# Designs tried in a protein design chat: VH-VL binders against q9h9l3. Part 1

Every score and structure here is a prediction.

Target 1, 176 residues: q9h9l3
Amino acid sequence: PRKMVAIDCEMVGTGPKGHVSSLARCSIVNYNGDVLYDEYILPPCHIVDYRTRWSGIRKQHMVNATPFKIARGQILKILTGKIVVGHAIHNDFKALQYFHPKSLTRDTSHIPPLNRKADCPENATMSLKHLTKKLLNRDIQVGKSGHSSVEDAQATMELYKLVEVEWEEHLARNPP
Positions, changes and structure headers below are counted from each chain's first letter, unless a header gives other numbers; Kabat numbers aren't used for antibody chains.
ipSAE, averaged over its two directions, is called F for ESMFold2-Fast, E for ESMFold2 and O for OpenDDE. V2 adds 0.75 times the mean of E and O to 0.25 times the DockQ between the complexes of E and O.
[cut] stands for letters that were removed.

## First folded at step 1 (VH-VL; framework fv_nivolumab)

Design na
Fold by ESMFold2-Fast, scan of step 1:
Structure na (fold): chain C 176 residues (1-176), chain A 122 residues (1-122), chain B 107 residues (1-107)
Amino acid sequence: as target 1 above (176 residues)
Amino acid sequence: QVQLVESGGGVVQPGRSLRLDCKASGFTFSSYGMHWVRQAPGKGLEWVAVIWYDGSNKYYADSVKGRFTISRDNSKNTLFLQMNSLRAEDTAVYYCARDEYYDSSGYYPDYWGQGTLVTVSS
Amino acid sequence: EIVLTQSPATLSLSPGERATLSCRASQSVSSYLAWYQQKPGQAPRLLIYDASNRATGIPARFSGSGSGTDFTLTISSLEPEDFAVYYCQQSSNWPLTFGQGTKVEIK
């Protein structure tokens, strides 16, 4: 079967008023939750808003960060040809300036059976923190100093595994 | 329990300055972004400003940009709004509010104080 | 700035009835929309964030839906304490903006 990885990116604000989301950290884990990639990434543009409460990114992390162009190449080599799992993953792909085939993409924020298991409306967009607490009885994103993208990627993979059999069968019947 | 208490409101003449304080308790103040939101008598809510949890970033509504300054002192659990060049249309109840917790990328005032009335009148 | 238009301005209903409130954005706000309740003489209270996530302590009768430009707040069965003014708020672009409010009043 195709190899599967989970990704979680942290973004900082660049551009006018910091409204552009630019990649500043990326974590990728394999099916078992082992870390394949975890680097701070230096955006090509001036950082206006570190969004530290969510991103966990501070000026100090940028000092030895991997330049965007280099990091992007490394990340894309890992993602290419694999099933990529993420939560609200469109944001991650946008920050990477990358198109991943829909047939190989799994977004845990848009999987109706996953919401159903969590006693949530099937078509609602639920946060990763909420789904992880409800379904895995695990608290992630604890505290206010920002998220751990490794922790988020690991939780995302574990959430997907709860519905993997059902959802892969659904996708086989209803190709995107 | 989360508590926010505004102070510093009152009657002030157009063109003058006023400073509002918001004292926070019941949560780790230094971990949360903070908002000022106002409401003119009999009108709806108008967002005024936000300050990041560490004071590094600030954003303002266009109507107050250049006149109002948001700031905070994390050692005193206090949020401030310095209001300069006040106009009649700044008359409102001013609420301080804590930003929603960190599991969202959006900005949403989640817990609010009871407000302090600012009346700009000659 | 993004303008939020709420409808209806006033909704007159009886306890036990379903309330459906609309909020329309002048441009797409994706899912960055929240709903607030304000009772007379009180500060607002966050009900829903990111279009459909219920805030801590908010009763299950409150639900939010929608994305892009069209959003709905539903109160499945009105309780006496639910008669209040409701505001939507977007967080897609600066400045943050609120709708003008919908008053839910007793018939």
Scores: ipSAE 0.000, ipTM 0.472, lowest interface PAE 15.2, mean pLDDT 88

Design na1
Fold by ESMFold2-Fast, scan of step 1:
Structure na1 (fold): chain C 176 residues (1-176), chain A 124 residues (1-124), chain B 107 residues (1-107)
Amino acid sequence: as target 1 above (176 residues)
Amino acid sequence: QVQLVESGGGVVQPGRSLRLDCKASGFTFSSYGMHWVRQAPGKGLEWVAVIWYDGSNKYYADSVKGRFTISRDNSKNTLFLQMNSLRAEDTAVYYCAREGYSSGWDYYYGMDVWGQGTLVTVSS
Amino acid sequence: EIVLTQSPATLSLSPGERATLSCRASQSVSSYLAWYQQKPGQAPRLLIYDASNRATGIPARFSGSGSGTDFTLTISSLEPEDFAVYYCQQSSNWPLTFGQGTKVEIK
């Protein structure tokens, strides 16, 4: 219904000691959870650590992966002018080397009413897995193959919808 | 035939500079990361530097950082190592090597093609 | 930097015997370990990548195993051309590092 999307990115380790997080997959879903974008992305730097247990990324996924510069252009065209929902979304924007207006950004790791509904401290940062289990009674990030960014983006949108009316009214009264 | 050929080695005095070239043939040079690896006489292998396929990323061993510069010219299928402020401990055979990765390959962590090496002797 | 320690320094064997070479990392390198063979006066030759995968053209008698900090290169039955120096190399962290080498020599 609304011009709103949810995003989840997977990052691999590049740079010295593999400590730099570089974009290796991005999934974007619409308000109803339909996939708008889902591509493996080839970082411009040597991958030192695939972080497969978390990212689900393997060397085979880099074959025919979209180069970072091309993928970034495609992604930014989808995000521009829309409300973008994510979990700890600043990490995704950092990996994209992108600034999205705060007024159009919704971070499900930073919405106090959402934590309250999950019986968690309002100012704590809770994992997507925990909030999804508590509030949607659904297990995500299950198995040995790493996380599905599509699954994570879909869960993130559903979590936001639980507090959407309340949180949009809060933001209207307290513009960021 | 896939091949790497180093040149530019020789005898040089401490404190001077030398440039090594590595000419690639038989493969799409611009698709591969490239390494320099050296070996002092009678000693083991020591990694020196790497440059990514498009020149966007470079890393160096601490022993050469600030003195050596790796670069490439994809239009000429050539890899370079500019060596400044040479020291006696830089005496070694210098090999160029191809990283076994490209967008069409999942073979990432080995250096699968090596040159014959070029000897650099730093002596007074 | 990650230090790789190879053992033994020298392995004296006869053709037809099994060779087992060890490489230990000072911290986990996951599976990001390669093995190389070097003969006198020649450039190194890639044998194994990602701990256990044989490089193109490498005979089946060569196999690699291990993960984390402990790795092994096995030559199931030594051929005359296999007497050489063998190096392990990690690509988990910068800088890339090699082990000190194991010399496999004829008895």
Scores: ipSAE 0.000, ipTM 0.473, lowest interface PAE 16.5, mean pLDDT 86

Design na2
Fold by ESMFold2-Fast, scan of step 1:
Structure na2 (fold): chain C 176 residues (1-176), chain A 122 residues (1-122), chain B 107 residues (1-107)
Amino acid sequence: as target 1 above (176 residues)
Amino acid sequence: QVQLVESGGGVVQPGRSLRLDCKASGFTFSSYGMHWVRQAPGKGLEWVAVIWYDGSNKYYADSVKGRFTISRDNSKNTLFLQMNSLRAEDTAVYYCARDLDYGDYEGYFDYWGQGTLVTVSS
Amino acid sequence: EIVLTQSPATLSLSPGERATLSCRASQSVSSYLAWYQQKPGQAPRLLIYDASNRATGIPARFSGSGSGTDFTLTISSLEPEDFAVYYCQQSSNWPLTFGQGTKVEIK
């Protein structure tokens, strides 16, 4: 089978009124949940809104952060040719300015069997926090000081493992 | 030292059943995925089945789906292959093999048992 | 399933010569390709994984290269113990599949 990793990114606000989302942290874990990559990333544009409540990012994290261009190269080397698991992963790929093949992408916000196991409507987009609490009995993203992208990537991989066999068989019969 | 020892092979008639065991020692069995791979006399290698480290996931080759069942008992460091509805083309040496990576799947085999011969003959 | 085709079927060489073995996949396996050595009456031994990484304890004379659909195993200078059957194997897709083997034999 192809190698599998899970990714979660944190974004800050750049541009007018801070409504452009720019990559500011990326975490990648392997199938086991071991960290392969976890770096703060310096956007090329001025940060207008740190969005700290969600991102967990503060000005001090930017002091020694890896420049976007360098971080992007490192991240893409890890993702290329692998099955990449994420939650609402299109946002992460957009922030990376990257296109990953749909056949190698797994989005835990769009897997009907996973919602079904959580007693949620199959066509609803449930948050990572909700699915993790329902299916793994674990509280993530607690408090008001921001999320841990490592914690989120680990939870995302564990959620995917619950439906991996069923979903991979579905995709083999119904290629994207 | 890593050791894998297969047992349970023998001569069996078509349509009947046989169970193979693989006893593991020298490593943390519960941390590795395990595979069965077979080799018909004078032929090449054919992958048969895999089971994840915790028993949660299994995959099979199409030729054995619905007939063979892979299972494991981590408390006894033992891997099993239950073979039902045996056919002449199932005649082969059956190897158990350890997946390459600790707690991850790689789909490569770093340690193999000595093999056990299964002959399906009338 | 992904079919792996190995060539040549038999390679007849003398000790000290370079051996080059090919493996071709029916569709891309990226770099998820391994090589194994098997001697008569023995289980296979892993030589190379992920196209080019040597397994623990494997001598430097063994090297792997390639990506996508075309892969090569090279033995830079054959030792007496290297005469054996060699198999390639892909881990890109279920089911896992092996090539039919290349026999490296003494001239």
Scores: ipSAE 0.005, ipTM 0.489, lowest interface PAE 16.3, mean pLDDT 88

Design na3
Fold by ESMFold2-Fast, scan of step 1:
Structure na3 (fold): chain C 176 residues (1-176), chain A 124 residues (1-124), chain B 107 residues (1-107)
Amino acid sequence: as target 1 above (176 residues)
Amino acid sequence: QVQLVESGGGVVQPGRSLRLDCKASGFTFSSYGMHWVRQAPGKGLEWVAVIWYDGSNKYYADSVKGRFTISRDNSKNTLFLQMNSLRAEDTAVYYCAKDSYEYGSGSYDAFDIWGQGTLVTVSS
Amino acid sequence: EIVLTQSPATLSLSPGERATLSCRASQSVSSYLAWYQQKPGQAPRLLIYDASNRATGIPARFSGSGSGTDFTLTISSLEPEDFAVYYCQQSSNWPLTFGQGTKVEIK
């Protein structure tokens, strides 16, 4: 009976050649898709590459953005003790520099029944956009101005709800 | 509407200097990294240098490092390449090129807008 | 530096045929690879970025695929205007580098 939330983060490039992914936006929604958190976050390192095509983040979003240390504290307070749903969620936790227990983590990029419902190979990693189109008949990440982390978090929660009963039963029989 | 126009090319003797200018129009120049790419006659493309959108960082190909200096003036929408100690192997058409993504010039560097190029010939 | 090797050097085909061009990187470039088209006397034109995304205005017959070290540009059915030189380019590491080019010419 733990509460459940879905998360999606946007990262910008820091470090050499902009190859280090640093947190720059985080959105968290509840089971019904209502927004619990949505803030732009200022990385502690110089931003080399905003990755705007994917992140949707521009220089103006960093003006008055919440500093990483403060944002991290706010986010972790929301996530702690809850079941957290995400897509390729390891990347989000890495950007947050946070460990969330595997028993309370649900990654929609690694749920075999979800891929099966989408007529995709069970052990393949499918994109959020593809699964959402196939299973929810909805287009997300439209255009070339970057992704909406709110839209992505909402889609991720809806995808998980399609397999929730089956997958929770599987996890109860096969604890991680 | 979106265009880049190079100028300053010509014939120059080995060991001398030349400055190339690239005038931008039709986009927010200060939001994009800018590059110089060259092509020797009958040869392929060679990346030369980059300058970040705000002028804070620059990188050069090893073949030009220490001799060429990239700079920009965002108030004039102009990119520059100062070429010193020119060599015969610097003979090429020089293109200025716009990075395809706002506030980038780290990862994902692709060149969506190119100038028509300006020919630099280094000969005695 | 990362070396990009394109093959074949020359591809001789007729209009309507499928063209498949390869680009191999000396080390992984992940998906940080772009493709360009260049015609004689003209500046290069961006076709594909991030390995598989078509640039604005590029016809659907052009597609890119691959990741890591092996990449492919496919032209599903050649039009007369597609006969040109094609270059791949990586943005994974400094310096940025181009392949040597593949010339697509009329048979």
Scores: ipSAE 0.039, ipTM 0.630, lowest interface PAE 6.6, mean pLDDT 91
Fold by OpenDDE, second read of step 2:
Structure na3 (fold): chain C 176 residues (1-176), chain A 124 residues (1-124), chain B 107 residues (1-107)
Amino acid sequence: as target 1 above (176 residues)
Amino acid sequence: QVQLVESGGGVVQPGRSLRLDCKASGFTFSSYGMHWVRQAPGKGLEWVAVIWYDGSNKYYADSVKGRFTISRDNSKNTLFLQMNSLRAEDTAVYYCAKDSYEYGSGSYDAFDIWGQGTLVTVSS
Amino acid sequence: EIVLTQSPATLSLSPGERATLSCRASQSVSSYLAWYQQKPGQAPRLLIYDASNRATGIPARFSGSGSGTDFTLTISSLEPEDFAVYYCQQSSNWPLTFGQGTKVEIK
């Protein structure tokens, strides 16, 4: 089968009031959950809000962070040609200033069979944390130290694997 | 009219260098990844290299890695292939091809536009 | 790399006949397969992308099917201009690869 990876990004706030989400960390794992990429990334603009409570990003992480342009190239190299799994993945792609083909994208926040399996409304947008707890009996994003993008990427991949066969068949019949 | 026009082909000796150009027109060049594909005389097609729409990433076939460099000038709508250390087996018609997938990716579905190719002959 | 094997190597048919071309991948490429037509002295032309989608301007007599490892290009009724070499190409993994081609020639 086509190689599959899961991605999760952490963003910080840039712009005058920190409302612009800029990539500050990116984690990519393979089908087995092995980490392929995990780097802190330096945005091209001044960071106004580290959003630490959610992102886990602190100023110290940016000291030796990989410049965005370089990181983007590295990430694109990994993603290209692969099925990319993520949760609310449009945010990750936006932060990456990158657009992955829809046919190669899997967003676990928009997979009705996954929600159904979790006894959630099929058309609802459920959090990664909730789905992970319900379907994998695992707690993620615990504490106040911020998210672990590696953990989130791994959880996302595991969730997708639960519905992979069904969903891939659906997509085959209903290509985006 | 959408078209790609290759140039720069010719006859060279082994070990020499050659640069190919591909001029694009009729579409937003800077929005698409671009590829080089070659075809040896009487043989099939071989993918050579790709460059992202903004030049931010590149891939090469193993057969040309370390010898060939793909680049582009979006201000001139031009794709380049610098070929160094040429070998006899590099003899081929070289096509530039447009990636079918648009802006912001570099991932692709297919090659939807092709140039007519330029012949590179490497011989003693 | 993913190896694409096309069969038959040569297909000899008459105008009006149905042509069936096969492309088999060494590993699954999902639906990420394209078909190209190449006439002598010309550049390849995209026929089918994503296994079954006909490219713009391609006649309806051309159709693609398949997924995973087995793919088929069908020409329902050969026209004189259809006699050419046909290549499949995968975009599942790097490097991108082509099949060795099938020549459709006039009987």
Scores: ipSAE 0.000, ipTM 0.573, lowest interface PAE 12.3, mean pLDDT 92

Design na4
Fold by ESMFold2-Fast, scan of step 1:
Structure na4 (fold): chain C 176 residues (1-176), chain A 123 residues (1-123), chain B 107 residues (1-107)
Amino acid sequence: as target 1 above (176 residues)
Amino acid sequence: QVQLVESGGGVVQPGRSLRLDCKASGFTFSSYGMHWVRQAPGKGLEWVAVIWYDGSNKYYADSVKGRFTISRDNSKNTLFLQMNSLRAEDTAVYYCARGEDYDFWSGYSFDYWGQGTLVTVSS
Amino acid sequence: EIVLTQSPATLSLSPGERATLSCRASQSVSSYLAWYQQKPGQAPRLLIYDASNRATGIPARFSGSGSGTDFTLTISSLEPEDFAVYYCQQSSNWPLTFGQGTKVEIK
């Protein structure tokens, strides 16, 4: 069977007024929620805005951070050939400057059965925090000291597992 | 009972300075980013400035950049706006507002506002 | 900066009617869009955040929809207290910006 992982990335602001989102942390977990990768990543551009409230990233995390080019190579080796689960995963792939095959991508922000289970409109874009609370009865992203990308990746995998059988069946009948 | 109370408004001449205070109560002030939003008489809302929960980041609207300084004292649950080189166009009701981010994707929404304090810049 | 354009500028309706208010962004704001209500002499009140989520205490007759550049606030059946000015606000990029407002007034 094809292996499955979940990913969540944290971004910092670079470029004019900090408007560009640059990768600064990446966490990858396996099907059971075990951590396969979790590193702080040093952007090649000057960090204008750490976005610490959401990212949890501070200047001290950059001291021994893995340079972007090296981290990207490590991450892509883990993702290649696997089913990759994420929430609003296009943002993570954009930050990685990477195109993962659509047939192997699962975005929990765009799975109608998942929204249905949460009593939400099937076409609505629901946050990871909301879906996790509604479907798993767990609070994630609590407080204002920043989010844990490990916690987010683990929650994302567990959410996908709730609809995995029916969604994989749907995709087999309706290939992307 | 979340409350935000602004003070410090008044009539001031062009070129002068004024400091606005916003006293917060009923929540953990140090856990929230805080904003100033203003509204000129009979006009719409204009965002002015933000300060991060820990004071580490600040952003300003271009119209006030270099003249206004946002700051906070978490030990006193107080937000400040120091307004220098005031102009007639700065005449407005100034609101302090709590920035709430329900998740990374929701961005900032202002879930609680003070009642506002009027600043009139006139000769 | 991202410009938000609200339409119509003024909406004249009677109690019991449906109100539909539009907000268009000059570039995509994804779902980072909030709606506020403001009554004369009062501070604004948050109605909707993240395009479609109703804030705590907001009646079910208020709903938001849309993503990207086109957003809608709907009031399914106007109550007397709903006649007010409504503002949209984006948090996709700095500076944060508001629309110019739509006034919902009694016909």
Scores: ipSAE 0.000, ipTM 0.486, lowest interface PAE 15.6, mean pLDDT 87

Design na5
Fold by ESMFold2-Fast, scan of step 1:
Structure na5 (fold): chain C 176 residues (1-176), chain A 123 residues (1-123), chain B 107 residues (1-107)
Amino acid sequence: as target 1 above (176 residues)
Amino acid sequence: QVQLVESGGGVVQPGRSLRLDCKASGFTFSSYGMHWVRQAPGKGLEWVAVIWYDGSNKYYADSVKGRFTISRDNSKNTLFLQMNSLRAEDTAVYYCARDTSEGYSYGYYFDYWGQGTLVTVSS
Amino acid sequence: EIVLTQSPATLSLSPGERATLSCRASQSVSSYLAWYQQKPGQAPRLLIYDASNRATGIPARFSGSGSGTDFTLTISSLEPEDFAVYYCQQSSNWPLTFGQGTKVEIK
């Protein structure tokens, strides 16, 4: 199935003490890592905490950012009917207020063969940074200027490719 | 400054063994993957082998698989290539090269190279 | 393995002229392609990585383009030090492979 994309979202803190995660950027790449979508997204609620160290989001990025309702529509058009790869992807879908079919979802934080290749316990939840370093010999999320959702989406797709054949065969025999 | 210095090259008869060393300095050796790339006299470049930053993973070109072993000692900032069952077609300048960290690329490329060491396999 | 074919084998030009070098892959390598320069008696030097990104310290006259199977290295105005052999290299699949090289020589 070559109808496969990888997604990574950046969230900012809204609500009481900034504890609610609201979508502020979304990046989607195709199988080869080419960018299909990368936009800053304006949350409908007041931003309490930009979480800039992790999100890379600053006030300047919110100027003329795409409103959430519009961005959500654009993103869902890209995701619908495709195999969507992500890391801890339930957080991304929650921020999008979207339910993607489990049969078309691939979460690199919960693929036992991937952890096994990284010499990690098969059922542990490992960070994207750790798996990328162990399996791809690459450092991502370096420094304190925030993460690049494009970089994270690309890393996620490359990680999935390492186990794609094995995992797709497993899913065919054991449908979610 | 980043420096990679190869040693161990020489003339060796077919079927014999030879070990190449590559001494690294000027960067945190244990944070980088390392490669061996060779070049036969008057010919182009041929990738030989890679080793991950921590030694946990390795890949080899089919022409050397089962005969060559790549290894590293991070405490000594040294990369090794153990070459067994040498053939005339293994005659080449062998380069030690550092895996690139440029722009957080997922591609495996060579941003720094040693000067090379000549291995001649002849009777 | 993925085979990379470079053309032309030799490019004869004068200083100040534009050089255009081609690299074609036997199957898609996406954007996982690099270009290297090698001068006689020296190790290669990385010029371009991921098809179009210039490596640190590389002059602006060097640029790369392409994706999939067709790639180009362009030197906008040749300097005397640019006369060398150029290699492309793919990182889409193991084993890593190089093209056979294009020699850029003085006319």
Scores: ipSAE 0.008, ipTM 0.631, lowest interface PAE 8.1, mean pLDDT 90

Design na6
Fold by ESMFold2-Fast, scan of step 1:
Structure na6 (fold): chain C 176 residues (1-176), chain A 124 residues (1-124), chain B 107 residues (1-107)
Amino acid sequence: as target 1 above (176 residues)
Amino acid sequence: QVQLVESGGGVVQPGRSLRLDCKASGFTFSSYGMHWVRQAPGKGLEWVAVIWYDGSNKYYADSVKGRFTISRDNSKNTLFLQMNSLRAEDTAVYYCARESDILTGYYPDAFDIWGQGTLVTVSS
Amino acid sequence: EIVLTQSPATLSLSPGERATLSCRASQSVSSYLAWYQQKPGQAPRLLIYDASNRATGIPARFSGSGSGTDFTLTISSLEPEDFAVYYCQQSSNWPLTFGQGTKVEIK
């Protein structure tokens, strides 16, 4: 009954020496990998460090970007009441200044069966790139142009689908 | 050789329109964001407008917003600036400039290639 | 908008002397600052990007330093071709802005 989406956010550096991570792009895909949301987002504070190598964000992307307050409202409408899948998803929720119920949250960086399938220690934290290569035989986050949050959200959903039945059964027996 | 050549400048009366063209050669035009920068006679540089490599995003300085329109035709390697409702304070040499792009392995966040400029004089 | 203030407005020096040009931003621009040289009748030429990186083909006598709000362009020993107007430019925030320029002229 509950719908499922996957999210991936890109952050830029704001505040003193660019050490504060502020939301600058958000991509959300549905269960089949279709894009539901993909917008550049303008932080309320001036950008000190675009972190372009990782974020893929450049100053030109900020030009028609949706202001943070408006984007946050749009994003939360999509996420509310749904199962939300992400990789190290606590960072995305922190950037959104949002607390999603843990019972409806799925973090592919902390799913032991997924690590087991990748021949990794069950309690290790593995990168999205590593898990995607091992389990889907696909390279993501290649080159120096930064990450595609759409590509990352799609890969995250596909990874979750590999363990969905097993993990949902586990959560039903061991509620968070 | 990497080159940008502006054209279309001239003398126009206040309230009229003018279109500037910027022809690119010697590089893959469709891979670069492009800007217009102007310089009033004897004054400093003023940023005017930007258009992304694929034409999907545009931004303007407040002084020209609503009057100027930036566009590009990647099949013709040409950048345009449509200037409407011209004012005396728009009198300047207009340069087209290439923004460095990380995808090309060059200088991000700077203007690495400039045209020679074209003079626009708004006078009655 | 971020305002860039260059000082001095004019720097009068002889060939062989050291030139030090300042650029101050009204708000932090981190390292997103470039320097350009412009000679009479010519388009600007990129010298420095990301505060301290020399553009391709720019002689070693040109160096940039600084971060945040205070930036410096240094020419260690002026050559005759270095007498020109120099502009700083920030790319930290929209709109992009330039300083008003420093003219380096022959004494």
Scores: ipSAE 0.000, ipTM 0.471, lowest interface PAE 16.0, mean pLDDT 86

